VH-VL binders against Translin-1 (tsn1). Designs and how they scored, part 34

Target 1, 220 residues: Translin-1 (tsn1), of Schizosaccharomyces pombe (q9p7v3)
Amino acid sequence: MNKSIFIQLQDQIDKEHSIREKLTAEVDLLDEKLRVLQLLLANCEQNLENQEEILEALEIIKSKTRGLAELASNFPYYKYNGVWDRSIQKVVYLYLLASWTGRLDKSLRPTYSLLSLSEVGQILQVPVFPEESTFHLSIEQYLHAVLSLCSELARQSVNSVISGNYHIPFEALNTIQKVHSSFQVLSLKNDSLRRHFDGLKYDLKRSEDVVYDLRIHKLV
Key: E = the ipSAE of ESMFold2; O = the ipSAE of OpenDDE; V2 = 0.75 times the mean of E and O plus 0.25 times the DockQ between their complexes.

## First folded at step 13 (VH-VL; framework fv_praluzatamab)

Design v6 (from v1 with light chain Y35N L97Y Q98S; at its last look DockQ between E and O 0.02; V2 from the best seeds 0.00; counts 0 for: pae E 12.0 > 2, placed apart)
Fold by OpenDDE, look of step 13:
Structure v6 (fold): chain C 220 residues (1-220), chain A 120 residues (1-120), chain B 112 residues (1-112)
Amino acid sequence: as target 1 above (220 residues)
Amino acid sequence: QITLKESGPTLVKPTQTLTLTCTFSGFSLSTSGVGVGWIRQPPGKALEWLANIYWYDEKYYSPSLKSRLTITKDTSKNQVVLTITNVDPVDTATYYCARSRYFFWYFDYWGQGTLVTVSS
Amino acid sequence: DIVMTQSPLSLPVTPGEPASISCRSSQSLLHSNGNNYLYWYLQKPGQSPQLLIYLGSDRAKGVPDRFSGSGSGTDFTLKISRVEAEDVGVYYCMQAYSYPYTFGQGTKLEIK
């Protein structure tokens, strides 16, 4: 056996490791910014007190995402997508949430509406084709993000009632119902996505309960 | 900043009508889920709920005083008025108006209160 | 009308020590939705009442964590883990399960 094959293998391993390290470094930076934005969007309140901070965070995340996209475009997507999948899912989720709560440019989508994958791609200026060999936003990432949004909306519905925003639970329920209906027609092959979808039933029930309470009290 | 302030006479004779006005700022009675309530407190005694009014003009009164109480709102002026007819010395109390939150049914912001004495 | 009964009516406390106030309702304040419509207010000397606890156990905004509400149905308790001088005043429980809203007699907390 030619010793050269072992050397080649080691070289490949080293190269892959180096690539993963570089990608991980970028993702780590992105994750830090995502945490900030998540905190800023923790409440569906329309008070514009932190609107500037939210917009700044969104722009930074956009920039970081684009930077990651540029770096990742030099490598096979399916070989390295594991490095950024969760983070990118979170990016999409936060943009969905920002838009839904009216924190993004309202000219893009009305408040309490769900951005499409295409729209998210346009906003981030990142490709959204599912079979691309280079960096792109995947359908799976988007679907996970949508489910995450539903969970968050269900959670914030309760908080919104406390704050006196009684319209939020109704809008949240409407969105969750639509998402639930849409997912029911999908043939999900991804186990992770299936499990995540199973949680939606709970979110739906939770949201229904909140709205029911509001309706019986003539608040919505 | 949310504030409420009670105004009206501080001295009323028996059998007369007491009119109290609550003027508030920082919120509007056009907002869903918001109301204003009146609570009184005789000197050295406990709190007593009198009436509530909500943004959609639904009113609730203390059953014991219902025949004497009238609560109204002027959304444009951010005012709520409470009228008590045929007052008696027993009606001597500090009267508070407070913001009421529907669904949770608590009073979260209170006025400073106004002492009304009923005496001949 | 729902009758609210507090105990004790007078509560002398040494600063730093815990305090406990009981509130009992003549009927259950537990709704089928799982909420207890019991509220706690504090009226400091010369001031208006202020909300402390809502729905039996939830702390109002700005209320220190030394205050806690517990109980369900007809028996409720307000606890202060460490009484401070600023906690002096009269504590009232209130039910909003049904109209009319009714208050307890009040518990006067004083510093020994």
Scores: ipSAE 0.006, ipTM 0.529, lowest interface PAE 9.8, mean pLDDT 91
Fold by ESMFold2, look of step 13:
Structure v6 (fold): chain C 220 residues (1-220), chain A 120 residues (1-120), chain B 112 residues (1-112)
Amino acid sequence: as target 1 above (220 residues)
Amino acid sequence: QITLKESGPTLVKPTQTLTLTCTFSGFSLSTSGVGVGWIRQPPGKALEWLANIYWYDEKYYSPSLKSRLTITKDTSKNQVVLTITNVDPVDTATYYCARSRYFFWYFDYWGQGTLVTVSS
Amino acid sequence: DIVMTQSPLSLPVTPGEPASISCRSSQSLLHSNGNNYLYWYLQKPGQSPQLLIYLGSDRAKGVPDRFSGSGSGTDFTLKISRVEAEDVGVYYCMQAYSYPYTFGQGTKLEIK
């Protein structure tokens, strides 16, 4: 054996750094496309002309997520999952939003409901509940994505009234209420997830206020 | 109902700066996935792509002309402006603006074009 | 730059007969996403160009079904099954696979 224990430690540090750089480069490319899709979905209730662009962005993001999954499968999951965690949360969030708003396919039919974690995994062709520590969509990523969806639905609820789409506020409130009640039965041990959930009450309040204002104007 | 119209000078002297304005209606650059591009056609010659600008202000320039081109937009006026510095007689062409689609990069609606002659 | 080569450069046609225009690229236009970034435009006399075909084979809105695009990679064809008088003009292919976007030199279709 020619190396001291500290030379061996430095070799391992260098290997881990190289792996993180490789994974980060792929995540950065994914993030570029996530920004574009988020912009495309921001006011999609008003703009049906951009559907082809939304579908192309979804396909590019799916392809890049699959590519990341293949690359990541060569390395221990829990050692490197922090590299992609926030970006994968955003992938899940944007797929939930695309489905809710009817943009996930050519039908343009809003579902007004949540894709399950399993359905997102099927659509992206990425595992959800692996027995081994391999690349997968985590429960925490999905739960954060659901909470982010509620914030966006509350925001779009306001904009939909301005544009004259009075159905959207009621569907948004219904979804946010279901998420709120469902999260109350969860044991949220993760600090960041608990903090995120604590903020849901403000999204619920915003959505309730929009619906309340609509009901008052119907009484006038 | 989508229309684009080019405006600017018809005669420009060499070394001057050429400024062309595309005014459009029937769509807005606040619409995600949409852009405006400029294409020129010298008399009797093929089309040449110059530049594109998209709704989020991303800009693309022909590499051979990049040092001389500037493209900007004013979304509130539905206008896109192309500037070509230090013009030369080889820049004599009909200049078109056209609507572009992001990811697909094609031009689905074109203006009527404006002929610009560069001569002393 | 990707060079786009059209043939023929001039195409006299009798009305009612078919026409075929070839476009060849110096590099493959087939992207890993399965799309060919190849487009066909028609410039009628005294008019600006208009889009006919996008992504190699898809007809643009309002384009008659007598126009069809085919091919993949480096070799593409525009076919007109039955030429009509209003089809006269110059046909251009364009690639948008890589930067900069480039056009073929044009094929002038005219009635003989």
Scores: ipSAE 0.005, ipTM 0.542, lowest interface PAE 12.0, mean pLDDT 87
ESMFold2 (binder alone), look of step 13: mean pLDDT 93; pTM 0.942

Design v7 (from k1 with heavy chain T31K N58E, light chain A96G L97T Q98H D99W; at its last look DockQ between E and O 0.03; V2 from the best seeds 0.00; counts 0 for: pae E 18.7 > 2, off the site)
Fold by OpenDDE, look of step 13:
Structure v7 (fold): chain C 220 residues (1-220), chain A 120 residues (1-120), chain B 112 residues (1-112)
Amino acid sequence: as target 1 above (220 residues)
Amino acid sequence: QITLKESGPTLVKPTQTLTLTCTFSGFSLSKSGVGVGWIRQPPGKALEWLANIYWYDEKYYSPSLKSRLTITKDTSKNQVVLTITNVDPVDTATYYCARSYYFFWYFDYWGQGTLVTVSS
Amino acid sequence: DIVMTQSPLSLPVTPGEPASISCRSSQSLLHSNGYNYLYWYLQKPGQSPQLLIYLGSDRAKGVPDRFSGSGSGTDFTLKISRVEAEDVGVYYCMQGTHWPYTFGQGTKLEIK
C-alpha cells in the first residue's frame, strides 16, 4: 500500500479545509454587518434619523459581499457555496427589506415593491444566472429571501399598528399575496424551499388578521 | 369627493357583447386595499353582484356568469371595464359600479347606475 | 351560494313608529375572527343603494343613530327606532363572508 496516496489525499483535505476557513472568516465578518442592518431595519418606516446609518450599513454589506464574491471566484462554486448560502440569502433579504421600506434608492423601485433577482444583482454588482460555475446569487437564495421578507412584513405589520402606521399592514398584505400567488406557479424541487414556502400560509393569515383588526376598529 | 360613473350603451341586441366603463374620482386603484365592483339590478328586482377587481389586479366573478364576464382596470385613467358576452333579455338591468375594499366586502360609494336594455 | 332571506318583503310603517327587518342566511356568516360580514343597504326611490350597516352592527358614515344592526351567525336584524319619511325605500342585506356576494330579496319600507 503506497503511503504516498494517502499523503496526497491528506494534502487535498488540508487545502480544502484552509479554503473553507478563509471563506468562513469572510462570511463571519459579513454576518456581523448583517446583524447591524437587521437591527436598523427592525421597524418599517422608522424615523429617518437612522437613514444615514442604514445607507452606510448597506454600502458596507455591498462591499463585503463583493469581497466575498472575489475570493469565492477562485474556487469551485458548488463545492463551497454551503459556506455562504445562508449569509448571502440574508444579504438579499435585507436589501429587499430596505427597498420595500423605502430605505434604498427609490429610483429603482417604488416603496412597498419587491426587487427582482436581477435588480438585486445589479445593486450588489454580483452576477445572477451565470453559465459558469462562478460566484453568483442563486434563484434559491432569492426565493428564500423573498419568503423571509414576507415573514418579516407580517411581523412588522403588528408593530406598525402600534406605531400608528396603519397603511403598512395593507401594503404588507399586498406583497405577501403577490408572493403567494407567484410561488404557486413555481415548480419547487428543493425541499428546504418547499418547507419555507409552507410557512408563507401562516404569514398570509397573520397579515390578513391584522388588516381585519384595523378595519373593525375603523382605523383604515 | 368620491364619485363613480357608469357609461356604455343603453341598448344592445341579444347575443351581442356589452361593454360598460366605470370612471371614478376621489380615489385610486393604485392604493392598497382599494377595489371596484359591479352590481346589477333588473327592473323591480333585487341586487345581484357580478364582479370585483382590486388594486393588484385580483378578480372575482359571479359563478353563474363567470363564462361571460370579464373585468379589467386602467389605473392611469381611473377606469374599470366590465364586459358581458352573449347578452340576453334577462340581462336587462341597471348596472352599478361601486367602490370596495379588500376583505371588507362592502360597497361604500356607488355610481348612479346605467340602465341597459337587451332587446331585438 | 349563500341564500339570504329577508322578512317581511313589504313593511308599511307609520312615521314615528319603530321598524324591524329580519335577514337570515343559509349558512353562518360568523367568521373565525368573531365578526359577521353582514351588510345593510338602503335604496331610496330613484337612487343608488347606500351603505347603512357593516359587520352586522356598525353604522356607516353619516347614518343616523336611529338605525341599528344586530344578530350573529344566521339571524340578523335591522331596526329603525323612529321611522322618518326619508327612510322610505328598499332595504337589502348582503353577506360578504363567502364568494359570491349575495343579497336578500329586499324589504320595501313605505309610509302608511
Scores: ipSAE 0.021, ipTM 0.571, lowest interface PAE 4.2, mean pLDDT 91
Fold by ESMFold2, look of step 13:
Structure v7 (fold): chain C 220 residues (1-220), chain A 120 residues (1-120), chain B 112 residues (1-112)
Amino acid sequence: as target 1 above (220 residues)
Amino acid sequence: QITLKESGPTLVKPTQTLTLTCTFSGFSLSKSGVGVGWIRQPPGKALEWLANIYWYDEKYYSPSLKSRLTITKDTSKNQVVLTITNVDPVDTATYYCARSYYFFWYFDYWGQGTLVTVSS
Amino acid sequence: DIVMTQSPLSLPVTPGEPASISCRSSQSLLHSNGYNYLYWYLQKPGQSPQLLIYLGSDRAKGVPDRFSGSGSGTDFTLKISRVEAEDVGVYYCMQGTHWPYTFGQGTKLEIK
């Protein structure tokens, strides 16, 4: 019989919608910068002239990711994490790609290896295993990013033959093989992650075929 | 899985034009780096390279035969065609087509060959 | 044109014994990228050529490890550690470093 309770419930609903709107606006701005960096890294093979643009994009993305983390930490993590989940997967993926290709810093020295989830968290200055209800990078976000990296490495492996970079296909195959082996021992119950992993075998085969063709025509 | 097969006349008279067709399957000339070449072998003699064509329509001819050779492709039909003008008995040979890659120039899959005899 | 000279031209071999075939080019085949574009083919009686060795030393897929290639620059060798009856045929070297690509004259391997 006390009607004031229903007015308070409506105020809570309105507040939650407002929070989602603020978070979504920040995520949309982050997504715009992610698209820019993705394009720059897709064409980075032998294109050293775009390195300053890449470094600038990385700094902007790091800044916006930190800003999102600060805003989101004012609210329960698991209530709102769906707003940024896929965008943060993309952030992790692009940092993995930048590191692999030698574009994460001014050294221009490819690592040809996979940053760990912990290393990504340290670079981005974002928690990995915080208290529940606090913004953090999740293992599922990281696993999706690793699978996306493998798809891009397979693509760049094919294109690198045309450009005369015959070392890249061997390093790409090595990375994809390690990821494939590691994922096969996982019990993947997440439908989205399992579906993403099911496609990895095609990236592996494509990378294997490029290396086989190089062994027949030219060994590097 | 990858196959190539040569076709054309088995007998040709001197001064005529010889046209040979390579039909292949299991790969496409629309893919970067891929090419097809022609090699011939006169009876009892060594192999002799004639011409290559690549996916972007770049063509290469043996310099000593360049004035008589034309190589073309039809990517949609998976065919490569070689013509040799003004043939003469020295052109009697088994003609092979083979798959090549632009960056390596070796031939990994060969057709069975077709013998062409040039005589009256 | 680069002349590729093979020796011997005829090589009778007792089954189970080793065989060695030499290929010499009139100019160095060593490319500035560190590779020798030198290839070995086997043409068995009545068949088309098949690739054995690419880039001087690497075996093509399915080629037994009794076949090996070596050498650099102008002098190259194909070795068969133990000749088998199926190895009968004519062996050709081919160079791809210089324009135009050229083949050696062939080495006919025969069982005694």
Scores: ipSAE 0.000, ipTM 0.396, lowest interface PAE 18.7, mean pLDDT 85
ESMFold2 (binder alone), look of step 13: mean pLDDT 92; pTM 0.928

Design v8 (from v7 with heavy chain Y101R F104T; at its last look DockQ between E and O 0.02; V2 from the best seeds 0.00; counts 0 for: pae E 14.9 > 2, placed apart)
Fold by ESMFold2, look of step 13:
Structure v8 (fold): chain C 220 residues (1-220), chain A 120 residues (1-120), chain B 112 residues (1-112)
Amino acid sequence: as target 1 above (220 residues)
Amino acid sequence: QITLKESGPTLVKPTQTLTLTCTFSGFSLSKSGVGVGWIRQPPGKALEWLANIYWYDEKYYSPSLKSRLTITKDTSKNQVVLTITNVDPVDTATYYCARSRYFTWYFDYWGQGTLVTVSS
Amino acid sequence: DIVMTQSPLSLPVTPGEPASISCRSSQSLLHSNGYNYLYWYLQKPGQSPQLLIYLGSDRAKGVPDRFSGSGSGTDFTLKISRVEAEDVGVYYCMQGTHWPYTFGQGTKLEIK
């Protein structure tokens, strides 16, 4: 009697492991492409030679994200979403970065501005505000992606001065300031997100310092 | 304008090592997000893929020939080098280098090719 | 290795008439991401191959719209709606879905 119950539990455990393995394999393939796109977008104003490659990367990442969404829709969303959570966050982040840098064809926003969560969902053709079991982009993924964008913009701000591109530090500071102000209004109950936001002040200071140095040396 | 050109010996003896150099212009392997591949065509026969190398040194080899192939790059010279060890007459072919797309896996620009004959 | 089988191997065509070349793969080329990594190249007499079609149906830059690719899975077709003298040469299909890349044996298109 009790033996039958444990056989049923073992079967369920085996099913869940198999589902996670299948999802993880697909996420690993997506992660490989995300790493390459991230490398292509590094120092964005200094390597205009690679625009065709960036557009190809964005196309394939969109397709792989849609493929993951189709696979994931066969299973309860909140049971398995931890498998792809960080990778989808990176998809959102890289689309924000591509749009901000003017590398995204048919972007819904001008260069140096942020796509909204809804606009990212529209571009990827992935739901944002779903019914409970549907694959979607989460608010938390988007907010983490925005904060990661700010860290990257602060980093590129420093590097752009070295290459003599002095407008990037000003645009980066403007974006980071807007994000900082907007997050101050949010009620952040998520510990991971709050810790990530707490670090934004260092990106802001780093970006401010770059702009200050440019103004003192009369370069802008 | 994107161009690729193959160079190397036209005649090689069996058992020797064949070294081919692809020199390209109009793109760079250091910052471009592309790769270079080698494809050969024996006289009157179909194309056969040999190897690819990408800008961050990721390499792919035909499994049937892997033990005999080495692909390397010199990003500063815009060159990619293929070596094939222990050649024999079946390796007689026109050898092409071509630019490879990383995400979509096709060759968009090809060199003119160089005929290599393996015989005594 | 994936075997790519083309037919016909020789295709004489009257100028102005349509032509059709088929390519069959020993395994499906439809990737889970929705793409068929299937490519068509033309090798004109005395020249290196040039890309015509990528991802099954997309025309490469500068390729006339009389060329079209279609198909999915294991069966693919290249069509030329109106053959011109400049279209002569050997057509190859190539797959990139499965490692390693493999080519078909070629279809020689010639004016009869």
Scores: ipSAE 0.000, ipTM 0.476, lowest interface PAE 14.9, mean pLDDT 85
Fold by OpenDDE, look of step 13:
Structure v8 (fold): chain C 220 residues (1-220), chain A 120 residues (1-120), chain B 112 residues (1-112)
Amino acid sequence: as target 1 above (220 residues)
Amino acid sequence: QITLKESGPTLVKPTQTLTLTCTFSGFSLSKSGVGVGWIRQPPGKALEWLANIYWYDEKYYSPSLKSRLTITKDTSKNQVVLTITNVDPVDTATYYCARSRYFTWYFDYWGQGTLVTVSS
Amino acid sequence: DIVMTQSPLSLPVTPGEPASISCRSSQSLLHSNGYNYLYWYLQKPGQSPQLLIYLGSDRAKGVPDRFSGSGSGTDFTLKISRVEAEDVGVYYCMQGTHWPYTFGQGTKLEIK
């Protein structure tokens, strides 16, 4: 074998590595901001005292996501999407949560409603359903995000009762039920999604239990 | 400041329908954890619960009076209405509306009450 | 319906002396969550009822500490450590554990 072939291969590996490093650096920055927003959204109905901080965080995340999209658009999507998939899923999740809790512009969607993938794409100004293999929000990312939202809603439903927000469990249950029904008609081919969906049953049960306890609180 | 006030006829004839309105301020039935209940008290007698309604429009009625009672809310007007059909002299009482809290289920704020006399 | 029975029905008290009112329910008011949904109301003469105690032992906002509630299950007690003139009125216990809400007969507290 000509030594030149080895050099060429090494060069390709180095290039790919360099690209991954660049993408990873951007994703790391994004992840830091995501952590902040997650903390801010830890409770569904908080005093609007932190609303400004939430909006700021959302804008920063939007900016970082768009920056990542721009950078990633220079490279084959399926070759490098592993670098940002989890982070982008989290971005979508947090925007879903923000919208659901009424922290986003209510003109987009009513409180306690679920943003569509298209709407999330519009909000973030990133492509969805592209014809070409460029950076985009994927259906899989969205579906994972929705499932994550359900888990979070189930969790927060309990906390909301403690805080005196007794209507939240009902809204959470309604959303989780709708999601569950929607997923039942989907043919999930992704093992990760299947596993994640299996967890939804638990979340649904949990939410049902909370609502059940509230309803029978005086009856039994 | 939270206030409730009952309004309606003070005199009704037997078999007629009694309509009472509770107008409140200082809170809203658009918010979670809040409801309004009706309680009556015949002259010189004990209190009797009639009906409750909550922010999500769940309603509870006294079983003995359920067939005669209807409770509704108008969130925009901060009003709750109680209707009692086919009244009888036994329905003569002071009628109170009160704010009900969810989960804790107590009545923490009461109206002044309105005396309704059923007589021919 | 759950029957609430108060005793005594009439309670003459000398100012400064303690008072005690009993409330018994025909069924247990203890919920599986560990709370008793028993309430005490005071109706002063010519006024609407006001909340004194909720969940058996918790004092409502603005209620003096001379008022205390105790009990569990089917037996409950309202105590006034030192009766004042302003405490005159009819005391009602109410259960909220089961629909429908039911009240006791009332206990009329009067000053001797």
Scores: ipSAE 0.039, ipTM 0.548, lowest interface PAE 5.9, mean pLDDT 91
ESMFold2 (binder alone), look of step 13: mean pLDDT 91; pTM 0.922

